# VHH binders against Death domain-containing protein 1 (DTHD1): the designs that were tried, part 3

Target 1, 86 residues: Death domain-containing protein 1 (DTHD1), of Homo sapiens (Human) (q6zmt9r679to764)
Amino acid sequence: DNLLHWLAEELSEENAESLSSTLPLRRSTIQLIKLKNPDDLTEQIHEFLCFWKKSLPTFTDKLRLLARHLRKIGRSDLAEELKFKW

## First folded at step 1 (VHH)

Design s12 (framework vhh_sonelokimab_d1)
Fold by ESMFold2-Fast, scan of step 1:
Structure s12 (fold): chain B 86 residues (1-86), chain A 127 residues (1-127)
Amino acid sequence: as target 1 above (86 residues)
Amino acid sequence: DVQLVESGGGLVQPGGSLRLSCAASGFTFSSYWVGWFRQAPGKEREFIGAISGSGGSTYYAVSEKGRFTISRDNSKNTLYLQMNSLRPEDTAVYYCAADTSLEDYLAWIESGEYDYWGQGTLVTVSS
């Protein structure tokens, strides 16, 4: 979760909207997280990522899937950094 | 409109076998992960297994591996669940589900927050 918090700090507001659209999070879940954390974009993103990670079964390659989402939103630089922080 | 229609449920003796079908329509069936869930009275919805759009990858809940087999026929837009060595605790309503937001992602397969659900088919395992 420290890694996911670092990642949330690196994402811009534009990246956050793109990520919330490409992550398989229900719209209602996104809205609840935003309402819970109205003053903190970093915390909103961190909770999106934590919820996403917890939604995946233990046998999935979470690093690979996260890197793919980062590449989809145009943050291949962060996807590459994940190889050294995971 | 997206529709999922389950069939094949019924009464089975312990140790028996049953095959469930799920007919899908309203989306490009071969492009998306689809899966099976079940819910017994008074219990939460439980993940059983999921299969990739091409059918090349399957994932099962640990507790169901070896007794249940998931498969699909994309030419018929149909998902299947083959259930073997059935036990009384397998008694539940079985649902097929599709998440059409992502076609090759494994998110939600255990969470139960899929976009589309069938109405369910009842399987009763009793003597």
Scores: ipSAE 0.000, ipTM 0.134, lowest interface PAE 12.6, mean pLDDT 78

Design s13 (framework vhh_sonelokimab_d1)
Fold by ESMFold2-Fast, scan of step 1:
Structure s13 (fold): chain B 86 residues (1-86), chain A 124 residues (1-124)
Amino acid sequence: as target 1 above (86 residues)
Amino acid sequence: DVQLVESGGGLVQPGGSLRLSCAASGRTFSSYAVGWFRQAPGKEREFIGAISGSGGSTYYAVSEKGRFTISRDNSKNTLYLQMNSLRPEDTAVYYCAAKRYGSWYKSPSEYDYWGQGTLVTVSS
């Protein structure tokens, strides 16, 4: 999951907060990930993305959904670049 | 494959400022997260700060936040460290380093490429 690592590195703290609110993750899951990685924002974001990906049915268009979430948090630039790297 | 060369080190008086540069050679520089580390005699390498490939995210060691600023210019393949309010205890060899994707910005072992270092002495 090099791609999700790249994406996590590109997201700011503000983006992380928006993303954790936008992704369909339980609040308790978000809190546990934050507690597990208290001084590593990149790892928090990476785990949010990995957990979200694992929660989806296998036939889901994951790229399209991820791009949609990125646009929702104001990172349309990353959504477009993601298409290239996916 | 990235090669890194630091410059800008030297002697500075306490309270002074200094800007370090790290020139990278390699055509995928923007694909690497890059950071600054320092090492004083007899001590382990200490993390200062890191910046993501696009420059959209920066990460600092708690002790350096506010005094040091990291930035990059991908068009020039160059990484910078602006150091303000320097103290004698900031005396060290300063290294730039690059890593592929991944977390653990603070861990030296996560970095694949390292410069040879530039000496910064804060005294007198």
Scores: ipSAE 0.000, ipTM 0.199, lowest interface PAE 12.5, mean pLDDT 78

Design s14 (framework vhh_sonelokimab_d1)
Fold by ESMFold2-Fast, scan of step 1:
Structure s14 (fold): chain B 86 residues (1-86), chain A 124 residues (1-124)
Amino acid sequence: as target 1 above (86 residues)
Amino acid sequence: DVQLVESGGGLVQPGGSLRLSCAASGFTFSRYAVGWFRQAPGKEREFIGAISWSGGSTYYAVSEKGRFTISRDNSKNTLYLQMNSLRPEDTAVYYCAAKTYSYLTHKASNYDYWGQGTLVTVSS
């Protein structure tokens, strides 16, 4: 997913911690992703986002929901720009 | 004190190439998204392209894609613009800019820090 990879590159370590708490991901899933990519924060974030997206029903308004999660972690700037790139 | 200082501008003939540099100081360069804009006399400031804090993502104006390449060297606190196949229409003052939030955008209003610009003239 090109857009989610772009988003992962724009998020910081602090944002990664906040997202792993805010996104409805199981603790075991988060641990597995971290173990798989121990020195690659961008890839950890990308996999969090990809796993979250795959967990949603096919016709969910994914853009709206993603923007909401970004606002919750203090990245309203990314939420606004997301509409342009989606 | 935040500073962005452009260099590398000058006179070049059509079809030529130039590499512009932007030296950053006074902030943690590696945490900022940075980009290039240009402005010709009597025209609006226009977006050229931007690069994410890590260098992993780039975003270009459609009209400039393929001729211009943006890169950065975080170890040197420097942003670059490689310009190839230059045309008379590329004549402008080129500005580098940095934004507090890392997301890439074409909107000049979202950039917090600006350099003074470097003049590029493409003429025979």
Scores: ipSAE 0.006, ipTM 0.211, lowest interface PAE 9.6, mean pLDDT 81

Design s15 (framework vhh_sonelokimab_d1)
Fold by ESMFold2-Fast, scan of step 1:
Structure s15 (fold): chain B 86 residues (1-86), chain A 124 residues (1-124)
Amino acid sequence: as target 1 above (86 residues)
Amino acid sequence: DVQLVESGGGLVQPGGSLRLSCAASGFTFSSYAVGWFRQAPGKEREFIGAIRSSGGSTYYAVSEKGRFTISRDNSKNTLYLQMNSLRPEDTAVYYCAARPYSKWLTYSSSYDYWGQGTLVTVSS
């Protein structure tokens, strides 16, 4: 999932904390991902995004939901980029 | 068709000022981080400054000594560079560049789109 990996590379540590609190992920899932990737913030964020996407129903408008989460954490610039990368 | 077109270059005396413009077309300008680079005769391309897609966050090369200001107008799809107190050492071809990401803005290799450049000559 190259798109989600690109997104993970653009998100800062500050954004990562906000994102992990706004995505509907269980605390135990977040902790497991952090334990598996203790020195790789990019991989942590990528795994958060992949797990979130995988958890959604097939017919969900994933782009719209992702854009909403990005705007919520103050990354409207990345939300706009999704329009032509998705 | 992506295009970046610089303008505003020319001959200026030491101590003078110039304002460069970069007109963007063919992409969603407001979603791109954009920056200015220059290349002096016989030198490598050098970072001047950059501004994030949302605006507000600017980055400048220390070597510019606070004389240059970068800004953007997303409603006009235009990037600007205000250059003050110009010196002969500022003589170079000035390029604007765009990338979709806000990391690594000081690295020329990280930019996808480039203008053709505009020459600035500072001499008496």
Scores: ipSAE 0.000, ipTM 0.104, lowest interface PAE 12.0, mean pLDDT 78

Design s16 (framework vhh_sonelokimab_d1)
Fold by ESMFold2-Fast, scan of step 1:
Structure s16 (fold): chain B 86 residues (1-86), chain A 128 residues (1-128)
Amino acid sequence: as target 1 above (86 residues)
Amino acid sequence: DVQLVESGGGLVQPGGSLRLSCAASGFTFSDYAVGWFRQAPGKEREFIGAISGSGGSTYYAVSEKGRFTISRDNSKNTLYLQMNSLRPEDTAVYYCAAGYDSWEYLSGDLTASEYDYWGQGTLVTVSS
């Protein structure tokens, strides 16, 4: 999703570690994504977000959950911006 | 259609007990952490407690002093709130809420904003 790629571009290395620890992804999934994209932080984060989104039921309020994750990692600014881009 | 429906509310005397139920439909119930909130007239919505999707973890607001117990039956897609030693101050509309089971990162400090789906509420009146 292009929106998730925009988010990945806005997140720092510090944000990436926080996000990967808060998203309910299997450790093996996180490790595989990191190994697949060793020097591409943006692509690592984008794949974390895409995999997380695909894991959710179709009727889930994905915007609210994503905003919550962003606030939890200290990126309330991105959570606010998300409302305009969703 | 996703729906949460509370039931079991009513009038009870101080010192009495009451069991509330919340019936879930339209989603895989065991994938969701679920909780109870209440709102008294003129007050803000107050968190009571939550239970993880598997039922293996619970978190309660300290104000209940062990009087309330949350449980779930995933085979029946139902959440329960057992309320004992009820006081007039427990008079409120009681709501159930469901959030995708992210118990790993919910950090125990669950707020209303972290829940995706809400029931319409059931009134509990504690009075003589």
Scores: ipSAE 0.000, ipTM 0.134, lowest interface PAE 12.1, mean pLDDT 77

Design u01 (framework vhh_7uia_1)
Fold by ESMFold2-Fast, scan of step 1:
Structure u01 (fold): chain B 86 residues (1-86), chain A 125 residues (1-125)
Amino acid sequence: as target 1 above (86 residues)
Amino acid sequence: QLQLVETGGGLVKPGGSLRLSCVVSGFTFSDYAMAWVRQAPGKELEWVSSISGSGGSTYYEDSVKGRFTISTDNAKNTLYLQMSSLKPEDTAVYYCARDWEYSDSSGYLEAFDIWGQGTQVTVSS
């Protein structure tokens, strides 16, 4: 959980919009999270990541998937840092 | 039309082998990753294996590593799952699925947009 909070603090507003478009979350889930945290971008991103992680089956390679999402939104720098924070 | 059709399931004894096939139509493998997902009686869907469309990179759930092999034959538009050293715990309906979201595959069930009908694999003595 601390890792996902750190990641949320590192992501910009542009990153948040890209992430909400590329993470495999239902549109209704994204809207609910935004409505719950209307002026807190960091908390929006943190909730996106926490919901995404909780939705994944136990057997998935979560680090690999998270790194790919970060690369998709142009944050390959953060994807590389993930391997040292697992 | 976009379709996935599985074949190759059946009854096999523990320690035996089966090869599952999934014929795809309406798209090409190069643009999508492909996966096998199973559902055992009374349990939830479990991702088994994936193969990337571009490089043939393969990924496996830990319990099947070394026993199962995923592969594709682009000329036949067919995805395979070669299963060896089968255990009773492998008894399930096996589905092939297309991963539209990740060209290099994911294992994340919500990323799969097209599923086959499923083929039953029963491992019992």
Scores: ipSAE 0.000, ipTM 0.136, lowest interface PAE 12.6, mean pLDDT 76

Design u02 (framework vhh_7uia_1)
Fold by ESMFold2-Fast, scan of step 1:
Structure u02 (fold): chain B 86 residues (1-86), chain A 124 residues (1-124)
Amino acid sequence: as target 1 above (86 residues)
Amino acid sequence: QLQLVETGGGLVKPGGSLRLSCVVSGFTFSSYSMAWVRQAPGKELEWVSSISSSGSYIYYEDSVKGRFTISTDNAKNTLYLQMSSLKPEDTAVYYCAKDSYPWEDYGSGSFDYWGQGTQVTVSS
């Protein structure tokens, strides 16, 4: 997703570690994504976000949940920007 | 009994090609994503490539993109890895692996069944 790729580019290494801890992803999923992209943090984050979004039921308010995760990691600025791009 | 059997490894010179095959039995092959994972001497396991159960989603590790091609033959319950432009750095034992969960487009990264491995050595 283009929007999720933009978001991945905006996240720092510190943000990435915090985000991967708060997203409800299996350890095995995280490991696979890291193995696929060992030297590309942006692509790792992008794939974490895409997998997370795909895992949610259709009726889920994905924007609201993603904004909450961003606020939890101290990126309220991205959460505000996200609601206009979603 | 679930079984994965790899073949096709061997000694090849740099720039050469090999085709690895993995014949599976004991489960519905087309229901699971499959992967190739390798381990070089003294190194950790490295994921190489995955193909979704539908065959629609294919992923490669960056160092093998453009050189390796993963494919399946559902009629033969066989996973393939066509390797070209082989480099000394590709020397490893190659394992085929079955995802633990069916119908995953991406693969869960949780592999519950592995083959015995096949040795690929790239040297002059």
Scores: ipSAE 0.000, ipTM 0.095, lowest interface PAE 16.6, mean pLDDT 78

Design u03 (framework vhh_7uia_1)
Fold by ESMFold2-Fast, scan of step 1:
Structure u03 (fold): chain B 86 residues (1-86), chain A 125 residues (1-125)
Amino acid sequence: as target 1 above (86 residues)
Amino acid sequence: QLQLVETGGGLVKPGGSLRLSCVVSGFTFSSYAMAWVRQAPGKELEWVSSISGSGGSTYYEDSVKGRFTISTDNAKNTLYLQMSSLKPEDTAVYYCARVPDDYFWGSYDEGMDVWGQGTQVTVSS
């Protein structure tokens, strides 16, 4: 959870919008997370990542999928660093 | 059929209490996070509280912390919102909602949100 919080701190507002569109999260989930704390971007991103992680089957390669999403939003640098921290 | 039915709303005086219930059918209740969302007259939807599918984690909007308690009874497929110390500002239609957190490659569909019809809460002197 600390790792996902670190990642949320590294992502900009532009990255957050891209990430919310590429993560397979429902519009209602995104809306509820934003409504919960509209003024805290880091917490919004952290909750997006936590809901995404929670939705995955136990044996899913979460690191691989997360790295892929980071690359999709143009943050290949974070994808490589995540590999080291995971 | 997926269905959420809210009950328990009504008219109360400031400082009063109400318990809202949401009876769920058509899906495995414990597999999904659930939320209470409200809409005051002339306002947008406002998130109030959420509970994880396991019931182990609860979250509240700051304005209701310490006054509202979200809980579930999995045996009855029912979500509750116990409201105490009600204020005029809590006047709204309260909706029960399923928070989708399923992830399947290629199966994502925003149209699968499930919302109830709502129950009216009015706090007035």
Scores: ipSAE 0.000, ipTM 0.124, lowest interface PAE 14.7, mean pLDDT 75

Design u04 (framework vhh_7uia_1)
Fold by ESMFold2-Fast, scan of step 1:
Structure u04 (fold): chain B 86 residues (1-86), chain A 124 residues (1-124)
Amino acid sequence: as target 1 above (86 residues)
Amino acid sequence: QLQLVETGGGLVKPGGSLRLSCVVSGFTFSDYYMAWVRQAPGKELEWVSSISSSGSTIYYEDSVKGRFTISTDNAKNTLYLQMSSLKPEDTAVYYCARETWLDYSSDSAEFDYWGQGTQVTVSS
């Protein structure tokens, strides 16, 4: 179902920092999401991922792009697991 | 046991049509991107087409666009390649392949399992 929420739950604070640096999100968007969810890291990450997904064209291979981002931050294990949940 | 089995190859004249089928077993068909890859006699492997697990995202090699159509039937665990307007340069062994994740440092798709191949010959 909500695969991006599952993924947000699996990401550590270190992973979240790395991921937010590689995702093409505006600084203002990141700040707004943090202000909206001040005590919930999982929800912050989930909203980063949802906003990223919504920013992509409909024909974009979102699964492959997400897998690439996960590999870049050292979470190839999650990229493989994502394959079976997508 | 994980298995991909191709059928439908044969001899056809230029301008003809063939439909290749690939029946998969041993994994959840709709969890993976699937691809067709071919190898002409004495040449390297050439990627032909890929389709997403949902069927919504499809890619084709430029030389086959408008002539080949990739599709799936998830209920039958079957991948298809409908080939039309065949040319002598389409002569090759065609493989069904299961696609892995793209490496961000690579410009090509990765494949982890392959079928045995089916031979397509386009000749007069």
Scores: ipSAE 0.000, ipTM 0.112, lowest interface PAE 15.1, mean pLDDT 76

Design u05 (framework vhh_7uia_1)
Fold by ESMFold2-Fast, scan of step 1:
Parts: sequence; structure tokens; C-alpha cells
Structure u05 (fold): chain B 86 residues (1-86), chain A 127 residues (1-127)
Amino acid sequence: as target 1 above (86 residues)
Amino acid sequence: QLQLVETGGGLVKPGGSLRLSCVVSGFTFSSYAMAWVRQAPGKELEWVSSISGSGGSTYYEDSVKGRFTISTDNAKNTLYLQMSSLKPEDTAVYYCAKGTSAEEWYNLLAEGSFDYWGQGTQVTVSS
């Protein structure tokens, strides 16, 4: 969870938009998170990541999946750093 | 007991189309989300598309949006993937995957979040 907060702080507004469309979250979930955290991009991203993580089965390789999402949005640098912080 | 059988793959030229089918047995079809995933030679598994158990919600990987359509036929216990405007980059073995629930957000089921993995069907896009 502290790691997901670090990621949220590193992501730009452009990255946040790409990430919210890339993560397999319901449209209603995305909208609710945005409404709960108006004008707080870092908290919006952090809640997107936390909700995504909670939606996955316990044995899922979350590090690999998260790294893949970061690479898809053009943040291969963060995907590489994730290996050392996970 | 659970069985997923994929068919419909083949060799097709760029710009062509194919329809993949996955015939399901051993579970109530409409109770689970279903997905298509693919693996290109030497690459990791890539989620392609998912459909909710009710069939009311569909999700697609950005690279296939507007080109691929996922659908179900409950009477035939069959999941389909209609592929159009195929590109060489679509060359892969395509697998049918069953989710653990009917919920829409299980879009990455094939990345270690699924109960069963079929034998796959090869799609090759080349001239």
C-alpha cells in the first residue's frame, strides 16, 4: 500500500488518464473515486491502484501485472523501479 | 470435468478476418465472466477481451478496440471472438479463459486469475 502511494505521487495527470483507462476497473468505480477525491489527483490514482489490487485473487502475480500496466502507459522507468521497491 | 475447446484459428493475410469459437462444458455458462487471451511467440500472455456472465458488459485491450468483438451464444454454450482488420502483430495462440465470478472487473483473468485454460488455437497473420 505504501508502494502504491509512491506510484501515485510519481504519475502525472497524463499518466493518470491512461492508467484509469488501462486498469480493468468498472466505469462506475472510476467515477465514484473521482467524485470522492475532487482535485486530488494523487489520492484518485492511489484509490484506483488499491481497488485494482483488491479485485485480484490472492495468488495473482501483482508485481508482474502492475509492471505491465506501467509499461503500457509509457512508464517503463517506473516498472523497472518497481522491481527494487516491491 | 470443465472443458474449453478453442477453434477457428488459421493463416490469414493482413486486413483479413477470422472468427474464433470456444465451446464450453461442465459449468453454467452465464454464471462466469469469460475472456480471450493470447500469447505471441516468445512473449508473455496478453489479455485481449472479456465479457460479463450476463453478456451485458464487454472490455477490450486498447490495441484491438474497434477491430475485435467478443460475444456469447448461451444456447450453444459458445464464446466468440470476431476479429477484423488483422495485423501481423495479432499473430499468437489464442486461449479461452473462465473467470472465478460473473463480475466485469475480472478483465485480467488470463494473467493468473482464472480457473481453467483451454488448449488454444493458432492465429497467423502474414502474406
Scores: ipSAE 0.000, ipTM 0.104, lowest interface PAE 13.9, mean pLDDT 74

Design u06 (framework vhh_7uia_1)
Fold by ESMFold2-Fast, scan of step 1:
Structure u06 (fold): chain B 86 residues (1-86), chain A 124 residues (1-124)
Amino acid sequence: as target 1 above (86 residues)
Amino acid sequence: QLQLVETGGGLVKPGGSLRLSCVVSGFTFDDYAMAWVRQAPGKELEWVSSISWSSGSIYYEDSVKGRFTISTDNAKNTLYLQMSSLKPEDTAVYYCARSGLYDEYGDSWSFDYWGQGTQVTVSS
């Protein structure tokens, strides 16, 4: 969705590698997304985030979990901005 | 067939060291984050440390940073917690936990499988 696409545009290559490592995504899923979107980092990150979000139970506080992942990769600034866009 | 089995707990003096082990079966670390969570007598569960699968991203609760080290041996399907400079406040039952949802706060709802726990007592 629009929020996750905005977030993907704000993340750097370094952030992308950190995020793909900390999100609970299977290695095969990560590889498939990279193969599907070669040289398009923004789309790779967007698909990582979309796949992660879709894997969560419906009752999950997705904003809280996403903010934690962003803080873990050193992007507390983006975690704070989520409050305005969620 | 999915199991997490902890060993390595015991009685140790303040300043001492222990290494906890968690042998997993029925899954591999490639697809899951792993955590150590502890519960002191009469208190709630407290997250201690987490390690992600293939990237090795590692996180610690502030009170254990510099004293505890989390690691895996994928060939042995074993998760470790090396504890040094132990303090009486580290006395707790330590649980190995698998997470499908990475959560640094160690909420039990973010962990889908737990071991039986191993007792660590730090006393002179």
Scores: ipSAE 0.000, ipTM 0.121, lowest interface PAE 12.5, mean pLDDT 76

Design u07 (framework vhh_7uia_1)
Fold by ESMFold2-Fast, scan of step 1:
Structure u07 (fold): chain B 86 residues (1-86), chain A 125 residues (1-125)
Amino acid sequence: as target 1 above (86 residues)
Amino acid sequence: QLQLVETGGGLVKPGGSLRLSCVVSGFTFSSYGMAWVRQAPGKELEWVSSISYSGSNKYYEDSVKGRFTISTDNAKNTLYLQMSSLKPEDTAVYYCARDLFEGSYDSWTDYFDYWGQGTQVTVSS
């Protein structure tokens, strides 16, 4: 997931907090990822995104859903750019 | 198809060093975190160390911190555990495991979906 890694590098700490709240991840999953990856924000975000992606059925329009989450956290710029990188 | 093969175990004296290797095939190694888990005779499985997919973040069980180092070589699809200052208490079968972040997500072990066959490490005076 080169694209999800690129996305993780583009997101700030504020974006990470918002994203972890809007992604359909259990609180225990979020806390465990943070515990496993202390002081590595990029890795935390990347693992949030990877877990979210893998939790979805294969027929799911993952690009559309990811773009929606990015818009919800105020990163419509990344949502637009995502279309070129998928 | 999917294989995790551990090597490098053996008999070593207290204070010695060993390097364990886990060669992976059948999946994109660089897309997954990896872990080492051990089982001492008559004991339950104990998590030892984990490394993120990028190799950037490493986490260790308290009793091995400062003595063991986890690393990966993505070009060789290989996970390593460098063990130093070995103690009799480190005697165990060591397993390589894939850390997938899928399935039930209520505990650390819920993240491990494939395991190797294990390699025996014996630390004896």
Scores: ipSAE 0.000, ipTM 0.103, lowest interface PAE 16.1, mean pLDDT 77

Design u08 (framework vhh_7uia_1)
Fold by ESMFold2-Fast, scan of step 1:
Structure u08 (fold): chain B 86 residues (1-86), chain A 125 residues (1-125)
Amino acid sequence: as target 1 above (86 residues)
Amino acid sequence: QLQLVETGGGLVKPGGSLRLSCVVSGFTFSNYAMAWVRQAPGKELEWVSSISGSGGSTYYEDSVKGRFTISTDNAKNTLYLQMSSLKPEDTAVYYCATEPYDSWGLDYTEGFDYWGQGTQVTVSS
């Protein structure tokens, strides 16, 4: 939870748009999160990440998947930093 | 009634290919993320791959990336795992699993909502 909030604070508006497109979230879920938090980008991103994490199977290597998403959106720097914070 | 039925497992030589199928009954694919999970003899459950509906992506465990492909046929309500370049290390019982994506509940817990019975994949010379 605390780690995902830190990550949400590090992501830009452009990163948020890319991330919401690559995370395996329903279009309706993304829209509801945006409508709930209309002017709070950090909270939108945080809720995307929390929902994504909760939706994954317990046995999933969440660190590896999160790192892949970060690399896909051009934030390899954050993906590498995750190795020390996860 | 919700049911998942896996088929397609079998004995194959290293370097071979298999296609696993999971026929889903009693619910709509678009309400769930779908996953393949495996368990090798004497080992813990290991996530292999996931696919979600509209607005989602496909995901793979690093050791299978480039060798396995997850896909769905919504008209047939079927999930597939195309496995190629199989290794002895891929020997396991493979399970089809579902998890709801549209739950916002404060108490939503991660994990599998529904499991199939599994299909045995054995990679041996």
Scores: ipSAE 0.000, ipTM 0.132, lowest interface PAE 14.0, mean pLDDT 74

Design u09 (framework vhh_7uia_1)
Fold by ESMFold2-Fast, scan of step 1:
Structure u09 (fold): chain B 86 residues (1-86), chain A 125 residues (1-125)
Amino acid sequence: as target 1 above (86 residues)
Amino acid sequence: QLQLVETGGGLVKPGGSLRLSCVVSGFTFSSYWMAWVRQAPGKELEWVSSINSGGSSTYYEDSVKGRFTISTDNAKNTLYLQMSSLKPEDTAVYYCARGYEDFLTGYSPDAFDIWGQGTQVTVSS
């Protein structure tokens, strides 16, 4: 889970908005996470990623799916770096 | 009475198509994650595709991307997997499964809790 925290620290506010729109999370879940962590962008992003990961079956290729989301938001650099940190 | 019933499997030649159906009873599946999972002979369970509780996002295993399409019909309480350009490597028993996603109820959506009985798909000449 430390890897998802590292990733949250690397993402900007613009990246966070793009990520929250591309991750398959309910609007209510996104709102709840933002309300719980006001003015803490890193923790908001970390909780988006943790909830997304927990919502997937244990047998899914989470690294590949996460890399795909990072490419969608224009962070192919982070997608490539995941290969060495996952 | 919670039940998932899969149909649509069968024998098909390479390059063929099949549509798998999973009829859901006893719950509102639009409130849950739904998935297709397969098991090939002598292999481990492999996730194939998932659709989120809102139906707005779909995920696919890379080997099936562009060939398979997951969808739902809420009026019929049915989950579908449309399979095209089938390959011998797609031969497996296919299962549908339910997952739950909702922080407001205090649930942790880390596992699927209901599985179907499976339907056999065989791709051979």
Scores: ipSAE 0.000, ipTM 0.155, lowest interface PAE 11.9, mean pLDDT 75

Design u10 (framework vhh_7uia_1)
Fold by ESMFold2-Fast, scan of step 1:
Structure u10 (fold): chain B 86 residues (1-86), chain A 126 residues (1-126)
Amino acid sequence: as target 1 above (86 residues)
Amino acid sequence: QLQLVETGGGLVKPGGSLRLSCVVSGFTFSSYAMAWVRQAPGKELEWVSSISGSGGSTYYEDSVKGRFTISTDNAKNTLYLQMSSLKPEDTAVYYCARLPYSDTYEFWSEDYFDYWGQGTQVTVSS
């Protein structure tokens, strides 16, 4: 949770848009989170990540999936840091 | 112990049909959404189709809609891809892959698949 908040703080608005558009979240969920946090991009991203994590089965390799996704949006630096913080 | 094994690939002429099978072991088949992903020579992985664990939801990449049908047989722990009206651009190695969810959506990037089979070659050539 604290780790996902740190990650949300590191993402720029451009990174955030790329990440939220590729996370497998229902459009209604994304809209609700944005409506709840209209002026807080960091909190929007944090809630996207928390909802995504909570939606995965217990035995899923969440670190691997998150790191791959960060690489895809051009944040390989964060993917490498994630290995130490996870 | 967890294994995904694809079969049914081969050489087929344009306009032909082929059925791919993926036999799974080591997990409860109906608890996971499954997908077919392909890779043409020298190109990136392309998601083709996915089916929910319940079998109630199916999704297809636009270029295969109306030509391909994804299905499951829970009694045989087998995922199928029925391919019809095959085109040369369908030539690829086809992989079955497991999603970490029981539900599925309209689009998936390859980084969401947690297990893959070894792949089966499909060649469409005259």
Scores: ipSAE 0.000, ipTM 0.159, lowest interface PAE 10.6, mean pLDDT 79

